# Ledger of designs, part 31: miniprotein binders against q9bqp7

Target 1, 240 residues: q9bqp7
Amino acid sequence: VPQNWFPIFNPERSDKPNASDPSVPLKIPLQRNVIPSVTRVLQQTMTKQQVFLLERWKQRMILELGEDGFKEYTSNVFLQGKRFHEALESILSPQETLKERDENLLKSGYIESVQHILKDVSGVRALESAVQHETLNYIGLLDCVAEYQGKLCVIDWKTSEKPKPFIQSTFDNPLQVVAYMGAMNHDTNYSFQVQCGLIVVAYKDGSPAHPHFMDAELCSQYWTKWLLRLEEYTEKKKNQ

## First folded at step 21 (miniprotein)

Design Qi12
Fold by ESMFold2, fold request of step 22:
Structure Qi12 (fold): chain B 240 residues (1-240), chain A 100 residues (1-100)
Amino acid sequence: as target 1 above (240 residues)
Amino acid sequence: SPEMAKELVQSVEWLLKEVEELLRMGDPWYAIWMARMAVDFAEDTGDPELIAKVELLLAEALIKAGDPRAREIIEKAKKIAEELGSPELIEEVEKVRKKK
């Protein structure tokens, strides 16, 4: 139960974008800061069960692949995720042209996997953009803010080599999205707010990604869980 | 070790509670994602009653999402329940089947 409730939406902002939307998506640079990031808060507040299951999963992977094989596996997964995000930013940016793109970025199965989603994405407002919640004192770097099927969403892109989720992202991905949403809605760098979330998990083999849409009511329920994690983090840092 | 085996079972039971919460929140799609992970760890326990319980919860999530693959999962759980001869588990299988 959070001790200090704070709303996810800002009543001083319209729930619809300003009619004078920017012609270029926002890309607010991430500032070096003493305040914690969303991902740091979530990593530092994992339950004992989350930690145990992650270590169990790692041990099984090491038994299957060997220690060096596991290092290569994790490095490859990280690189593929990085290239996927780079490709999506390029595809969604109006300042990018075809000849300025790496052909290998566009060939990945992950990009094929999301094609049906991308045709429903429009009105891109932000790409790889920093957010800060001045009141709750946390920062993040969101992937995308755009309309999906007419609903303005914070969109999070994830990669998976199989239709099973990667264990780390499974526990907390919706909390990450709503934390970014709440921060953006209370960040003076943004003049609009967002009430919906979209999580898209792309598959390496090109199988169609599933768009996990989170409406305002569901986002509010996940927001409560985020507030508990942030509160827990804050109390741990006080050492009182 | 016996301590690690108990901790794995407890962690799978924690996952079950997470999936139940996701279903109560009205997020069956994320519940399916969590339930598939829970099945994977439940199989690692070698505890057939726990495996069946997690598979039934996955089936419930699939039903709420309108996914016809729930039928296959219910049949897996039914086979386990019959092999164990557990009246409680057989009752739970029938309860989930009737929701379909």
Scores: ipSAE 0.785, ipTM 0.912, lowest interface PAE 0.7, mean pLDDT 85

Design Qi14
Fold by OpenDDE base, fold request of step 22:
Structure Qi14 (fold): chain B 240 residues (1-240), chain A 100 residues (1-100)
Amino acid sequence: as target 1 above (240 residues)
Amino acid sequence: SPEMAKELVQSIEWLAKEVEELLRMGDPWYAIWMARLAVDFAEDTGDPELIAKVELLLAEALIKAGDPRAREIIEKAKKIAEELGSPELIEEVEKVRKKK
């Protein structure tokens, strides 16, 4: 049980979008503060087993691709991920006008992969928006807040080049999503609450993306695990 | 090194426990992902007993998700158990099959 328990959901916020919600998605800039990011907390609190497995995977990949090949692979994964997020932001943004949709960004297997998911996405509330949990003192940048099949979700988009995902993108994904949910639900910049999470894994070959829906109950269970990781991080920082 | 091999086995056993927890939590999707990783690493050990164990966990996750691929995974685990001649593993395979 976490020593510093805090609820994931804010009882003071309504689950119903206020009818006055602006038609434009929120895009709050990430402030460079001394406050740790969700990603940093998760990375610094990996178990010895996770660290070992990641290193083992890296060694195997280097054996297969060579050192330079692995560097190139890693760089390409990050670049493709970035381009995919930029393309999604462009697609999900109601402002057709601003950035000339680089038609080249839209011509990807990843975009093809998520088309069936995008059909079920509506009511976009936030895109590439910073969240801060003021009490628990962490920040994050969430990809998207939107309705998926009529349920308001924090949506996290992942890319996979191979049927076997990048191991780093597999560990702690549910924790990342619920951390963003909890932060958003207690961030004063947001007037609404989210109770559900959605992880979408897009594939480079254009095969149908896999949605992982997390209901409020499952999110609450992962939230407890997140709190434990946050406590571990805080303890490690006090001892440094 | 023998030490690295031991640490690999321990890490796979840790993954197996994480999968069991995810199954208990009611997240078969993430359990499948973690179990696939466990299988991938178990194959690197060459330990058929460990491979069969994590294959069975993958099968359990697939069953809970309603994924038809569970049948194929159960048959793989069964084949390994039969090749080892392990009555215990055969019994475990049958227990997982009955959950379907």
Scores: ipSAE 0.791, ipTM 0.911, lowest interface PAE 0.6, mean pLDDT 90
Fold by ESMFold2, fold request of step 22:
Structure Qi14 (fold): chain B 240 residues (1-240), chain A 100 residues (1-100)
Amino acid sequence: as target 1 above (240 residues)
Amino acid sequence: SPEMAKELVQSIEWLAKEVEELLRMGDPWYAIWMARLAVDFAEDTGDPELIAKVELLLAEALIKAGDPRAREIIEKAKKIAEELGSPELIEEVEKVRKKK
């Protein structure tokens, strides 16, 4: 158990939307500051085994593709992920028009892969929005807060190529989601809270994406693991 | 190298323990993802016993998720256990089959 346990949910908040809330999804700007991001905390607290397996995966890819081929592969994966997130923000924004420029963003296999999930998404509350846990002092940038099949979720979008998965994003996805959730639930920029998570893995070939739903109890269990990682990060920072 | 091969096995075993924890937490979907990763790395070892053990973890995760693909994974592990003639591994396969 962490030494400084803190609850993921805020009992003083409701998940019910207010009638006076704006109809446009929140997009709180991410500010450069000295407090750590979720991704930095997770990157700096990887276990020895996670680091070894990531390096082994990298070496297998280099053996297959060559050094230059691997650099091109990773650059393309990063670009495809960026374009996927841009497309999803455009699709989910209520003020975006479906014009020719949107058509180019919508043509990827990743977007096709998530179409069946997007049909079940409604009530978008936040898109590409900064969160800050004001007590535990960490920040993040969440992808989406919306209802999925009637449950309000922090939704995280991931891309995957089935033959050659990028394992770096595999190890800590649930921790990332619950860290954003906890931060949002204790961030004064938000008037509501979220108790569920959804991780959506989209496939390059357009195959139907796999939704990973996490209910409140599961989120609380992952939250404990996140608190341990944050605690480990804080101890490393004090010793530098 | 021998040191790198040992570290690979230890890292796969660590990953297998993480899969077991995910199953105890009630997250079979994430357990499936992590178990598939463990199987992928275990294939690199050429160690049939390790491969079968992580395949059985994948099968347990698939069973808990209600995924019928568990059947073919159990059969793969059973074939390995029988070829090795390992009574311990054969018993492990049967324990997982009973959960189905």
Scores: ipSAE 0.792, ipTM 0.913, lowest interface PAE 0.7, mean pLDDT 86
Fold by ESMFold2, fold request of step 22:
Structure Qi14 (fold): chain B 240 residues (1-240), chain A 100 residues (1-100)
Amino acid sequence: as target 1 above (240 residues)
Amino acid sequence: SPEMAKELVQSIEWLAKEVEELLRMGDPWYAIWMARLAVDFAEDTGDPELIAKVELLLAEALIKAGDPRAREIIEKAKKIAEELGSPELIEEVEKVRKKK
């Protein structure tokens, strides 16, 4: 149980839309400041077992690819993820307000992989948008807020070259999603709130992506785990 | 090294505990992904009893998700248990099989 519990949902905020909701998805710019990001908190509070398994995975890759090969591999994974997110932002933006679109981004296996999911996505409210939890003092940059099969979700998009998760994203992705959800629900830049999460793993070969839906009850359980990680982070920084 | 092998086993056991918690939370999909990771690392140990135990966890997660591939995983673990001649492991395999 966290020492300093705080609710993930804001009871003073309604799910009902109002006239102040914009017709274009929100994109709040991320401003760097002294408060920690979600990913920084999670990175700094990895258990020794998570660190060991990650290092063992890295050593196996370096043994197979060499140090230079591993560096190139990790750079390519990062670039593929960035391009995938750029393509999704372009696809999910309203067509009357579209930014410059590179058609080469739209012809990847990752995009093919998520087509069956995209047909069930509607009502896009935010894309690549900053969130700040003004009480708990952390920030993040979420990928998407939209309805999936009629339920408003914080959606996180991931890429995988094989039908296996990349080890780094396996350990803590649900915590990341609920941390963004809690921040959005207590961020004055947003007038609505979200109660569900969706994690989508896209495959390079175009195989159908797996949607991992998280309902409100499950999100609340992951929220408790997030609060424990945030407490651990805060205690570590207090003692430095 | 012996120290690294011991820490690998301990880390796999920690990961197995995480899978059990995910199943209690009602997230069999995330439990499947974590259990597959545990199986991958367990195969590096060369310890057939550990491999079978984490395969049974993967099977439990697959059953809870309604995924019929659990049957193949249970049969893999059953084969290992019979080759080892471990009555405790054979009993564990049957307990998981009956949850189907």
Scores: ipSAE 0.794, ipTM 0.915, lowest interface PAE 0.7, mean pLDDT 86
Fold by OpenDDE base, fold request of step 22:
Structure Qi14 (fold): chain B 240 residues (1-240), chain A 100 residues (1-100)
Amino acid sequence: as target 1 above (240 residues)
Amino acid sequence: SPEMAKELVQSIEWLAKEVEELLRMGDPWYAIWMARLAVDFAEDTGDPELIAKVELLLAEALIKAGDPRAREIIEKAKKIAEELGSPELIEEVEKVRKKK
């Protein structure tokens, strides 16, 4: 049980979409601060078993690709991910910002993969927007806040080049999403709250993306796990 | 090294417990992801018993998700259990099959 319990949902915020759906998604810049990011907290609080499995995977990949091949592979994964997020931001942004659609960014298997998901996405409220939890003292950059099938969600977009995902992107994904939800729900820059999460895994070959929907109950369970990771991080920093 | 092999088994067993917890939490989708990872690492050990165990966890996750691929995984685990001649594993396979 977390020592510093804090709710994921803000009782002071209404679940009803305020009628002022801003025509423009929020894009709050991430400020470089001494405050840890969600990603940093998760990376520094990985279990010994997670660290071991990641290293084992890395060793297997180096044996298959060589050291230089593995570096190239990792660089390509990051580049493809970045381009995919840029393309999605362009697609989900209002038409007025669409003037310079690099058509080349839209011609990807990943974009093809998510087309059926994008049909169910509406009411985009935030894109590549910073969130800060003032009380719990962490920050993050969320990919998207939108309605998926009529439910307001924090959406996290993932890319998979192979049927087996990049192992580093498989651990703690639900924790990342709920951490962003909890931060957004208590960030003064946001007037609304989210109760659901969505993880979307896009495939390079254009095969249909897999949506993972997390309801409010499941999000609350992951939130408890997130709080434990945050406490562990805080304790480790006090002992350094 | 024997030490690394032991640590790998321990890490897979940890991952199996995480899958069980995810199933308890009601997240079969993420349980499938984690179970597939467990199977991938279990195959590296060459331990048929460990492979069968994590395959059964994957099958349970697939069943809870309503994924028809559960059948193929159950049959794979059954074959391993039969080859090992393990009555315990055979019983576990049948328990998982009955959940379908």
Scores: ipSAE 0.802, ipTM 0.915, lowest interface PAE 0.6, mean pLDDT 90
Fold by OpenDDE base, look of step 21:
Structure Qi14 (fold): chain B 240 residues (1-240), chain A 100 residues (1-100)
Amino acid sequence: as target 1 above (240 residues)
Amino acid sequence: SPEMAKELVQSIEWLAKEVEELLRMGDPWYAIWMARLAVDFAEDTGDPELIAKVELLLAEALIKAGDPRAREIIEKAKKIAEELGSPELIEEVEKVRKKK
């Protein structure tokens, strides 16, 4: 049980969008500060088992691809992920204005993969927007806040080259999502709250993306796990 | 190395516990993902008994998710159990099959 329990949901916020819902998704810039990111907390609090599994995966990949091949693979995965997020931001943004839709970005297998999910996405409230939990002292950059099948969700987009989720991106991904939810729900820059999460794994070959929906109950369970990770991180930093 | 093999087994056991917890939490999708990872690493051990046990755990996760692929995984585990001649493992296979 977390020593410093804090609720994931804010009882002072209404689930109902205020009538003044901005027609434009929020995009709050991430400020670099001393506050740890969600990603940093998760990375620094991985279990020995998680570290071992990732290292074994890496070793297998190096054996298959070679060291240079693995570096190239890693770089390519990162680039593909970035391009995918940029393409999604362009698709989900109502303002056609800013970036010339690089038609090449839209012709990816990943974009094809998520088409059936995008049909169920509406009411975009935020895109690539920073969240800060002032009390728990962490920050993050969330991909998207939108309605999925009529439920307001924090949506996290992931890319996988294989029909299996990429281990590095998905291992703690439920914790990442609820961390963003909890931060957003208590961030003064947001007037609304989210009760659901959605992880979408897009596939390079264009096969249908896998949606992992997290209801409020499941989010609450993962929130407890997140709080434990955050406490562990905080304790480790005090001892450094 | 023998040490690496031991760590691998321990990590698979950890994954198995995570799968069980995820199933208890009501997240069968993520349980399936973790169980598939456990199977992939169990295959690296070359231990057929361990593989069969983890395959059964994957099957349980698939059953909880309502995924029809559970049948194929159960049959795979059954084949391994029969090849090993393990009555205990055969019984475990049948227990999982009854959950379907």
Scores: ipSAE 0.693, ipTM 0.870, lowest interface PAE 0.8, mean pLDDT 89

Design Qi14
Fold by ESMFold2, look of step 21:
Structure Qi14 (fold): chain B 240 residues (1-240), chain A 100 residues (1-100)
Amino acid sequence: as target 1 above (240 residues)
Amino acid sequence: SPEMAKELVQSIEWLAKEVEELLRMGDPWYAIWMARLAVDFAEDTGDPELIAKVELLLAEALIKAGDPRAREIIEKAKKIAEELGSPELIEEVEKVRKKK
């Protein structure tokens, strides 16, 4: 249990955006800060077992592809992920026109993969938007806040070439989502809050994406685990 | 090396405990994801007992998710348990099989 528990939800806020609000999604710019990001906290608090398994995965990839092949693979995965996020922001942004959309950006297996998910997404409230937990002192950049099948969610988009790929952030995807959720719920730049999460894994070959919905109870359980990681991070920095 | 092989087994066992926690939390989807990783690493060990144990965890997660692929995984683990003649492993297979 955390020594200093803090709630994920803010009782002073509604979890429902005002119906009269403009439907222009928020995009709070990420500011260079001294406070840690969610991803840095998670990276710096990996267990020895997590580190070992990640290093073993890297060595298997290097054995298969060679050192230069692994670097090229990693670079291509990053570029494809960036293009995917750009395409989703363009698709979900109501202020963009069809003329601004790159046809090649929209023509990918990943975009095909998520089509059945996107038809259930509405009420987009934030896209590629910074969040800051003022009290707990951490920052993040969330992908999307929107309704999925009538539930307002923090949505995280992931790309995968295979159903079982293992990379550095794989162990902690739900923690990342709930950390963003808690930050948004206690960030003065936002007037509403979110109680649910959605992780969507899209596939390069266009096969149907897997949606993982996280209700408020599950989010609260993962929030406890996030708080422990944040405490561990803080203790490590005191001892440096 | 023997030290690296021991560390791999210990890390897989750690991952299996994480899968059990995910099942207790009621997140069978993420438990399936983590159990598939455990199976993938366990296959590298060549240790049939470890492979069968993590396959049974994957089967439990699949059952919780309502995924019919659990049946095939249970059968794989059952075959391993019978070939090893391990009473503990045979009992574990039966416990999972009865959950269907």
Scores: ipSAE 0.775, ipTM 0.905, lowest interface PAE 0.7, mean pLDDT 86

